# Ledger of designs, part 31: VHH binders against Uncharacterized protein F14F9.5

Target 1, 296 residues: Uncharacterized protein F14F9.5, of Caenorhabditis elegans (q9guc9)
Amino acid sequence: TSYSTSNGIRLMTFNIWNSGANVENGQQKIAKHILMVNPDVVALQEVYANVTRNLTLMLGHPWVAVERNHEYPDTAILTRHVLIPNTNLSTSGAVGVKIMLRTGFMIHFWSLHLDYTSYGPYAANNKLVDKLDQIMAGENVGRGPQIYEILNLPMMKKWMEKVEDVPIFIAGDFNGPSHLDWTEQTKKIHGDWVIRWPATKELEEREFSDTFREIYPNVVSDPGITWSTVNKFNPEWNYTIPEPQDRIDFLFYKGPVVPYQILTYSGCEKPQRIPFHSKNDYPSDHFAVFADYTFI
Below, E stands for the ipSAE of ESMFold2; O stands for the ipSAE of OpenDDE; V2 stands for 0.75 times the mean of E and O plus 0.25 times the DockQ between their complexes.

## First folded at step 13 (VHH; framework vhh_podentamig1)

Design w1 (from t1 with M106F; at its last look DockQ between E and O 0.76; V2 from the best seeds 0.79)
Fold by ESMFold2, look of step 13:
Structure w1 (fold): chain B 296 residues (1-296), chain A 122 residues (1-122)
Amino acid sequence: as target 1 above (296 residues)
Amino acid sequence: EVQLVESGGGLVQPGRSLTLSCAASGRTFSTYAYLWYRQAPGKQRELVAAIYGGSTLYADSVKGRFTISRDNAKNSIYLQMNSLRPEDTALYYCAAGWTIGYDEDFEEYYYWGQGTQVTVSS
């Protein structure tokens, strides 16, 4: 089946950890790993000013970029396909655009980076925290409102009205786990909490599908952890307290596509943990995630 | 569950070639990556090559000399090893899973074969 991917697309989300600043030659390594995955579209998070210019130069023609419309972009999208003019959308934590593939298929694609403050798993794993409202404080201030902001943009509403013609993908670093991963079955590793994390739950209620959990429904055998490659014990406590490990980087979709593969990615060289990470070949503290879809 | 059985290891002289095979059976998942790892005595297990969704990945130490491939009709994964060197001596493992890379914390999430020994010496 040499043509089995003729109507396919590979999407990647990649938090690039301060634009590679924590690793020697980090931007070159970011570009290297994008080429190794060989995606059609990449959602980037932790993007400094001018970094997409450097990355597209390293990736070469025809790679192009769109950044969130801000002097400090934080999120960006790279693609080797065609950015459709005048379709760029920006929110406080995300950038969206319409892309046409060489085959003529079109997608709407978002790169998001939700607010990092009041990280819910820290509160959930604190024995002094015994009420849900204490855990949800960060969700109500940053992450929840940021999803609402995307969904209520006038042009996003138009994209949603036509989603059965042009699929919508929402990819990125949610800075919080999925409600699908914090269940009765897994509560013992989550401070005995079962939590309906609102950012992922809101997308499910709007009928977006979580690609990883669709392909791998068993949360115990296939956890899909994306945080962290290098942070296993919290540095603020002299590495004496375990860092909560969760899946916080997602690819969501809605529309006429079928996923058939999803993988986390960290290259082929074992990452050294903080503070010994500066020579790592894989330049990030997140695993990247990539997935393959067929248009229907 | 995926069951993996490696074969094709042996003693070879430097500069020669060898083909490793990995037969996959049981309840297979087409969504997994299939990988070759190796472990030399006293060293950590390292990723050699992976095949996933029509793409391949190689460690720098073997790039240009080794080729990973997949034959869906035979449900098998291969590692063609050319221009072998003494430093390629190791126990070679076939693996399958939802992640590409090496993190010892994730070892339990792979399906592993038993390994096949490759020894490169005069």
Scores: ipSAE 0.696, ipTM 0.855, lowest interface PAE 0.7, mean pLDDT 89
Fold by OpenDDE, look of step 13:
Structure w1 (fold): chain B 296 residues (1-296), chain A 122 residues (1-122)
Amino acid sequence: as target 1 above (296 residues)
Amino acid sequence: EVQLVESGGGLVQPGRSLTLSCAASGRTFSTYAYLWYRQAPGKQRELVAAIYGGSTLYADSVKGRFTISRDNAKNSIYLQMNSLRPEDTALYYCAAGWTIGYDEDFEEYYYWGQGTQVTVSS
């Protein structure tokens, strides 16, 4: 890249698959791969209680964490920069915080994990489904409202008012695809459906940019699939039915930054597919996504 | 579109060094990661090293021995391989893509070179 790293930031979203519980030494491996990517900030999903504490210990100084205010945190944010006190925000599916970078720049950062129920692509790929509302079931009651909840928080509105000075990042597992990916060009692989997925569409309407799709505009050649590293076939049918593979982990941004790189990540060792996944070095069933931005 | 052409492979003795080159043309040095893969006979393809922006990544099996680098002026990626071992014997591929890792289902999403054979033998 031609961009300077002096005024840059690397952000990562990483669904850690039940806090690494599905692989041997999962938490250690989570920490390992975070360090390999070496992001400034990490959006974590599927975070169990006390896991952030363990991870920060493994990562070492200066890594710190904030997590959603819930018995089951689910979402958390790790950073090797400074968490601004009393700026934590929690919703049903997300945690947000203001971060001061060691370079002096400020960011607002969200880690989200939207509802997983009624995954739309399942319905879309079901030949018996002929109504859009069947596909949108989980969007209407879960993922859509959760995005709205974030956007409607009074403090988030204040962040939005200052977005020209302080960028806002929304990162995480949306448990749904992007309206940018389900188009006429891709409908053949999506059960002949063109779908405006509400969660990502809402962010677009609020003038958030999808980093991956901005960097890679061709939805066919660069699908940016993040689901799944290990779930390739449905276990309920003795692994005979393919699992829909899609991009469901995103990095959105708004504000005075420019992305110059974004990549998915699954480690150097090939993850073994379910049910042979227990010894995987990469501890997640999601590809991680990380992106580099420069402040402008 | 990116075109990749590998060179520099050959037969070497254990402990020796070899430098592979990957000449890129087309949409060169874009936002893609550039990667070196290798595939030994009867084995699956594996990621060896990746370079993306100013960052590098290495498989554990080659850490400390291999170095991936790039020369923007020459539109080339390199893999310096030191302390070569018989187990490093493989067909080495240069690739460009949006994902760091390997999945056989994702091969179509990479731009690939034709490969260059590296054989380490006494």
Scores: ipSAE 0.914, ipTM 0.955, lowest interface PAE 0.4, mean pLDDT 95
ESMFold2 (binder alone), look of step 13: mean pLDDT 81; pTM 0.819

Design w2 (from t1 with M106W; at its last look DockQ between E and O 0.77; V2 from the best seeds 0.79)
Fold by ESMFold2, look of step 13:
Structure w2 (fold): chain B 296 residues (1-296), chain A 122 residues (1-122)
Amino acid sequence: as target 1 above (296 residues)
Amino acid sequence: EVQLVESGGGLVQPGRSLTLSCAASGRTFSTYAYLWYRQAPGKQRELVAAIYGGSTLYADSVKGRFTISRDNAKNSIYLQMNSLRPEDTALYYCAAGWTIGYDEDWEEYYYWGQGTQVTVSS
């Protein structure tokens, strides 16, 4: 028996729901739940100005942050490891950076937040449309192009060329489900649709792996729902239409790592639904997702 | 298909200790979290503790008093309950799955044991 102590990494994606503004003491609760998960790197979405500064103060040394931009960040990355200087990349919906673990292993890591308008599952599940083209029109004006933007940055292409040296992770809120989840087996709960959602399909075509669905290939027994902890009926219709419940927060990877654990997370206390959510201990309307990988 | 069987419940006096066991059998996924939930009469079922890989997580109400652990050789999960209080009285359930937390359908996301009663009273 030849044992090797594997060096691992825990990655988390966490849409923080308007930077905790919807919950009393929301930023403190965001920091609390990051500490409870104990990740190495966190992809944040719905980040307001100055929030990463507040969060890193609460998390303490050595936590640091990078934001998509300072005035209107929306996406950010937190880590307790080393941000490699001059490696920050930004797009309309994402921020990426190279991180060196204290052990010397390196990763390329993205936090993304794709366009939330024209949400396809809403139309499909409520039978508001009867043709696939109507759903795809909404997907192809926001979320699809945003994935393409990331994949075609010159530096991202260089990262892809060296992916066998340094793995690439893409984490975040896609604001749309996976093509792997809307299948023949699940069509009855999806308005009788089987849909190849373009944002996740594009990543699969570039040989990124969906960590949750790799570990849990059965979408019926293991749906992995991340939307929503608190929003079960659509407020636009005075709460008379069910809100689609889907897995829309993902951790994708490519390169020399092996995943061995992935979990959704919403803390230890039951969240109250909108509009009774203001005292929730878990401060978000998304489940967080975290996963563990070993370096090859 | 995972099967979970709890044991070790009983009647104990306040301030005493108790160890709950959960034996896991069948197709066991190394990727699952294993959890203890409890449900007191008239209350909703609540998460007490979870173990997942080499990590543990505890509800605020039990932190410092309860310890979850796992014995891989015996395929068993334990909950060591120290300094028990009357408010710890509940039916305790072992669970396994891919989530830590709550949803309207959260019982569908877990494999569940049948529960073991813990009663803390004078």
Scores: ipSAE 0.706, ipTM 0.881, lowest interface PAE 0.9, mean pLDDT 87
Fold by OpenDDE, look of step 13:
Structure w2 (fold): chain B 296 residues (1-296), chain A 122 residues (1-122)
Amino acid sequence: as target 1 above (296 residues)
Amino acid sequence: EVQLVESGGGLVQPGRSLTLSCAASGRTFSTYAYLWYRQAPGKQRELVAAIYGGSTLYADSVKGRFTISRDNAKNSIYLQMNSLRPEDTALYYCAAGWTIGYDEDWEEYYYWGQGTQVTVSS
C-alpha cells in the first residue's frame, strides 16, 4: 500500500555516536545522512553541547532543535516543522516535545537514550551466567526506571489522555533488546534465554506499538538489528569474542497513525569495523531507524 | 518470502544505456526496501541504488547516471543506467530487505536475485 505524503510523517531515531567524534567530519556526515533519509523529525542520542546548533546550521532552515535540559544534553530532537514553545520535557534519559507539522497535525515526540551500563545481552551470552537477575541488572537500576520516569511525568500522562487526538511517538536507543525479539524462536542465538525486557514490555502494556515488529512480525527472518554497524567483536579480547548483535533502537507509537514502512539505515557505503572506522561515511555505531506513518 | 529475478543485463559500449528489471514475487512487496547491488570481479559487493516508498538513494558513483524506479502493478523494480562506464561492469543483484546498506555479515537478511551481468566495454 502507498500512502500520500500529505497526511504522512517520517520519523527517525539516530544515535550519532558521540556526536560523530569517532569518524572524520562526523557532524557533517550526520547532517548528510539525515538529509538523505529526509525525515520530518529526528530523535538524536549522544548529543554533545552545541552539536544541535551546528547540525541545524548545516541542515539549514527550517530545521530546529530541542535538547534535554542538561549540561550534557545526550538526547535531542530535530525537526523541520514547528516546535511548540514551553512544551519541552526532560528526564534523566530523554527529551520530549510537542510538534506542529506543517500539515497542521500535532504530535508528541520523545527522544530517549536509556542507560548503557550492564548491557543485558552480554550476560545472556555468558555461559557462566545462570540467573535471570544477572541479565536484568541494568534493567532494574537504569533502563527500567528511566522508562517509568517518562511515563509517570504529569505532562506525559496528560499526553496519554489525549492520545486519541494527538499521537505519541517514543523513539531512541534503548540500550536493551525487545521482549518481542527474545522469544522461543530466537533463544538459540540468545544464550538459550527468553527474556521479557522491561523497557519495551512496559511500553507494550501501555498500548504502545513497536513499529518494526508490527511491520515485520517474523523475528527470525526480519530481526531488524540496529547494533552494531562497526562493533562486531570485543576489542578487550583482541576481537576474538563476538559482540552480540541486537535490535536496540526503536520507534514506538500510540495514537491515530498507521505505519506503512520502517527500515534500518547505515548509508550506501559499507561501514568499516572497529578499529578501522575513522573514515566511515556513516558516522554511527548504530543503525539508524526510520519509519513512515499516515495519520488516520 | 520474496523471490527476485533480474533481467536486462548485457554487453554495451561506454556511454550507452541499459535498463535492468527485477521481478518480485511473494508477500509484502510494499514493505521492504528494494535495492540494486553490484559486484565486480575481485571487488566487494556494493549498494548502487535503493527505493523505499517514494524515496530513492544512490551511491555517489552512480548519482546523476542511474535511476531506480518501481512499478507496483507489475511488482517490478528497475534500474535505468545511463552514461555507462567500464567501471560499471559487474554482476548486478536485485535485493529486498528491511535495511538500507550493505555488510557481508548482513547479507542473509536480504532476499536476493541471481544477478544479471552488465559488461561495459569498447
Scores: ipSAE 0.891, ipTM 0.945, lowest interface PAE 0.4, mean pLDDT 95
ESMFold2 (binder alone), look of step 13: mean pLDDT 80; pTM 0.814

Design w3 (from t1 with M106L; at its last look DockQ between E and O 0.63; V2 from the best seeds 0.81)
Fold by OpenDDE, look of step 13:
Structure w3 (fold): chain B 296 residues (1-296), chain A 122 residues (1-122)
Amino acid sequence: as target 1 above (296 residues)
Amino acid sequence: EVQLVESGGGLVQPGRSLTLSCAASGRTFSTYAYLWYRQAPGKQRELVAAIYGGSTLYADSVKGRFTISRDNAKNSIYLQMNSLRPEDTALYYCAAGWTIGYDEDLEEYYYWGQGTQVTVSS
């Protein structure tokens, strides 16, 4: 069963792992798990062409979708509420839209999928790496600029000007950790590195709140790992070298809302690790993240 | 910090009902998901049911038979188990955490009870 309040909203970010292509009946399973969580809005990543159409058909009325304006959408937003026409925005790694909730509240919502190349934690966990710039290689040229691109859009600036009236949510796969998680308290598990990851730091500087860290302030006891459900070891070394596990899927918010719950999700059935993942009921290599907010 | 203590397990015949209780203490009841897991001999631990806010989730194997609930005033979680089957025999654990699902690599991040044995046998 799902929880709904008259002045509440449940948001979800869900990297659907190449549109479910890596598991049997992947798209059906994606729809299944969306319905299990039953969010008001879903930020999707790794969305192939026509996949949102299929998903909305499976989900049924009143589910609707908007995609990034590319041949390969990658990012999409699903909602069982109302998409405001001519409000969709696209960047290199994201799609945004204004949504009117059936309760009458309005939100601005982003789904993002930042660049995946030069994943920083790999370098951080490499004993041969001794320079910060080696870890940050993918940040300043990819993920950081993509966050800036979103924030610098003229319409996003207008959204920001009205953020006291209409909250802004930024949800998605950042393909990088949070500066809030890589601290002195956690450096032992991060190759002895303390890193201010630019993408999340930029959002903090713009006064966006990380919902998970707000609800769970203890970075040691509640790491909120979202990567990965199935990718645990490096296949290039016959699965003997551990894959760094981190929180890389986020729900950020700014505006007149208060979170009261946030959880990661991987379904009731335990996902099998790569390469035994094909029959997984949960269709993603990411944990999904969903959160509940109250409008104030 | 959360402490969890399960009770209510026992030996029952197939088709009978049993209610498990989990008493929670130490932290506020509202932030974590509360979950029931079970582990049968020689099998992996599996999620049975979860309650988070006003929402619930059930494994397919127990849907329609089990009900998870909470009493905030008593800081307790319950698992009503109806129409019990031999395959429901397991050690049942109450847990609290920030993730819904099961991953042995993340087990350390849950708060766990000691478990209560449920045996369904003729």
Scores: ipSAE 0.912, ipTM 0.957, lowest interface PAE 0.4, mean pLDDT 95
Fold by ESMFold2, look of step 14:
Structure w3 (fold): chain B 296 residues (1-296), chain A 122 residues (1-122)
Amino acid sequence: as target 1 above (296 residues)
Amino acid sequence: EVQLVESGGGLVQPGRSLTLSCAASGRTFSTYAYLWYRQAPGKQRELVAAIYGGSTLYADSVKGRFTISRDNAKNSIYLQMNSLRPEDTALYYCAAGWTIGYDEDLEEYYYWGQGTQVTVSS
């Protein structure tokens, strides 16, 4: 196999678990792992005030940041390339910006962090739950509307009109699985449910492509789990109930690019599970995800 | 399906070099990461090095001493191990998959070799 990498870009999404507060030296470790992946652009989630300033200082020139909100960011974007002035967009759960690579290629890039409440897989794996709307509670109130909010911003509509000139990437923590992963073939590991999760379904209907599932179409052999590095048994049940493991961190794209690599990432040292995680080298409870694309 | 076979392990004195090789056979995918892991007695497996998409990644403990490389014509990956130390003593595994890192619960989603022993002692 041959891939073109001379006109390429590496994108990363990284939920940084309370800005590294759950591990010792967490912000230094976040910066370390960004450097180990060596991305061009990073979508961050769980970003607290002043954290992007600290991270860009640790990463060094030319790294810069865009935050959803300066005082209460939650989502941010880091890049070693050029942020195009006056292109920042914000929603309740996301931040977007136009970025020019030093090669002159341009992208539109989103970092999102969808609402985490009423997490659907908990209901789907509860034997007492037998109706779809019990499972979909968080989707109808939080996650679904948040995707709709992004897609219907006036400037996002303009980005969509020009998508064949400048590709659009949507990266982040969806706090819910993909409809592509909860299928008839996989239902036995999902409480016997097939769920058309609306956040990812809406993006598919707008012709965004799920990079991981495009490269790895077999959901059984290649599940792509991103939740969780450290939460294998639910701590709120005194570790007696397995925590549902799913792919909930995604890189979506639309426009003139071709993906050729996508991987999950958790560093070189095995993370210790909660509650023994405080000295972990990998500072997050999510796997990071990074992908490589070639411009067309 | 891909099958991985390691070779090149052995007994080596500290400060010496050793080259491990990993031959891949069967249906191989260019999108996988190819990785070297090691497991010392009484320890968990840890990632030593990875090669993917024209890039490499190394554990802190081996940076500057170890080099991973790939020969696409021979469908093989290599680990050049220089300046070996007693703490490099371990069973070394070649692996392939969609994740960089070690998580025991994801082990079934990797393709693994059987391992080759490296012993560094005087």
Scores: ipSAE 0.827, ipTM 0.930, lowest interface PAE 0.6, mean pLDDT 90
ESMFold2, look of step 13: ipSAE 0.800; ipTM 0.920
ESMFold2 (binder alone), look of step 13: mean pLDDT 82; pTM 0.830
ESMFold2 (binder alone), look of step 14: mean pLDDT 82; pTM 0.833
OpenDDE, look of step 14: ipSAE 0.905; ipTM 0.953

Design w4 (from t1 with Y102W; at its last look DockQ between E and O 0.77; V2 from the best seeds 0.80)
Fold by ESMFold2, look of step 13:
Structure w4 (fold): chain B 296 residues (1-296), chain A 122 residues (1-122)
Amino acid sequence: as target 1 above (296 residues)
Amino acid sequence: EVQLVESGGGLVQPGRSLTLSCAASGRTFSTYAYLWYRQAPGKQRELVAAIYGGSTLYADSVKGRFTISRDNAKNSIYLQMNSLRPEDTALYYCAAGWTIGWDEDMEEYYYWGQGTQVTVSS
């Protein structure tokens, strides 16, 4: 069913934590929570081969999928609307496609999963780290170049030229915080750092809007944390070090739409922490994010 | 800031109905979700229902029996509870925030009411 108007759309991003392999009946639970959110389009991350086939069967007609063009897809897009043929784009960390809503409105939509290595917040929260380049080492190798790759695809440049006709959405797991969240007001919880995280900063410089931070500009009262539902103390250190909690899953947009709602989501039942997570109803270690927009 | 005050709890027999109310005051955030949580003795707090931007969401255990609604003119959120069962006995909390779910580390990012007790007993 459509949102409250014929000119609305609900978008969701959902890192599905190894395609649900970490919880019992994980794929059924992924499908359950997609149906509970009732989105029009879903950006998926951590997608194994053949998982979208199973998910679309569980979601039922008219749900369809496109995967990143790779034997391990990692990113995919699900929709109950029409995937426009021959518009699929793939990069090292993302999949994009043009979608026509049943109402006739069009969007360009990306699901991305940026490189997870050398996670910057670990360095920033290490008291022995006192130089910015120690924090930025992983950002300039993986995540930054992956955003640049998307923005410089020839077809993406064409989408950008026509953005006032067809909006562009970039959704997914950035594996890094927003430059909008690491500020003077929040530095005490970020190892006393203010960081201009390059992946989100690059999108801002191309005039993409961060939906969560547009609707919730106060980073102190409304941090929007999406990592993590189950990882509160780092398992790789025998649970002796707190895991940095950040907003790392985003919905960005550019074009003739107005956002009016955005929320994080983890279902109705409390997730049990790692390593006691196998029976969780919510099947992920990330909160999902969904947002509502109207076309203008 | 948003302040939330619940009312309407009480002692009822199984099969009967109650309406819980949550009066919101202070700064209005139309973009927040408004939620009902409950906590039974010896159990974890759980999400019961949420209302957000004209949409609703319900826990499986209450679907078809409970209805959440909002009256923007009165700045109030309601939980209509029908066909009550002894298992619905709990302290019920109204909440507002930017997330739908449960996470004890994120409780500080919600605005919470003080709770209203519902007891379903013969």
Scores: ipSAE 0.743, ipTM 0.887, lowest interface PAE 0.7, mean pLDDT 89
Fold by OpenDDE, look of step 13:
Structure w4 (fold): chain B 296 residues (1-296), chain A 122 residues (1-122)
Amino acid sequence: as target 1 above (296 residues)
Amino acid sequence: EVQLVESGGGLVQPGRSLTLSCAASGRTFSTYAYLWYRQAPGKQRELVAAIYGGSTLYADSVKGRFTISRDNAKNSIYLQMNSLRPEDTALYYCAAGWTIGWDEDMEEYYYWGQGTQVTVSS
């Protein structure tokens, strides 16, 4: 069962791994786990066409959805509250919308899925890599610009102007780690690199708070790993090389809310690793992340 | 750091009930999820139940039979186990952490109790 308060909200980000295509009955399982967590709002990534329609049908009333305005939506937002008409925004890697909670509170909510190419941690863990620009290649041309695109939207700027009244949440798969996690304390597990990852750094500079790191300040004891539930070894090397495991799914917030809980989630049944993943009850290669906030 | 101490395990007959307790100390009780895991001989550790805030989660195998609860005043977590079955026989662990779900790679990120043995046998 889910906990609900009159002045609270539970938010979830959930990369649904190609809309559940990699496991048996994937869409049903996606819906199942959403209901198990029972958030007020869900940021979805890797959403195929018509998938949100199917999910809302499975979830039932009052669940509704908005998608990024593309043939391949990729990002979507589900909520059991009210989507405000004509407030949806789309970027190359995200969808945003204004939501009215049934309690009367308003929020601005983003679901993002940043570019996946040139994943930085691969370079960082490559002993042959000795320059920062090699690690930052995907950040500079993809993930960084995509964050900027969101922040630079005229409507987002308007949202920011009203952030003291209406909180803004940015949730999703960033396909990159956080500058808060790659520090001197953790460099030994990151190829001896300390990296200020641009996407998360930019949000910090805009005074967004990383919910997980706020609740769990110790980067060593509480790394908050979200990648991966199933990708543990690199298949290109016959699963002999470890896959870097990092926190890449985030819930950021700005505005009059206070987080009091945040957790990663992979279901009650242990996911089997690739390539034995087809029957997994949990349908994603990402841990989901959900957090509880109180309006203040 | 969080210290967890389980109690309440024992030998019971099928169909009987047992209540496990987990006493938590050290860190604030409110931030982590608290979980009950179990491991039977020759089997993998599995999540039994979790409580996080006012929310609960149960494995399918125990739904309707087990209830996880918490007492904040006592900094304690409980697992009420009804209608016990032989297949419930396991070493039961109390855990606290930032993740809900079992993964061997995540074991180090939980705070664990020492475990309490539950044996269901006729």
Scores: ipSAE 0.888, ipTM 0.943, lowest interface PAE 0.4, mean pLDDT 95
ESMFold2 (binder alone), look of step 13: mean pLDDT 81; pTM 0.817

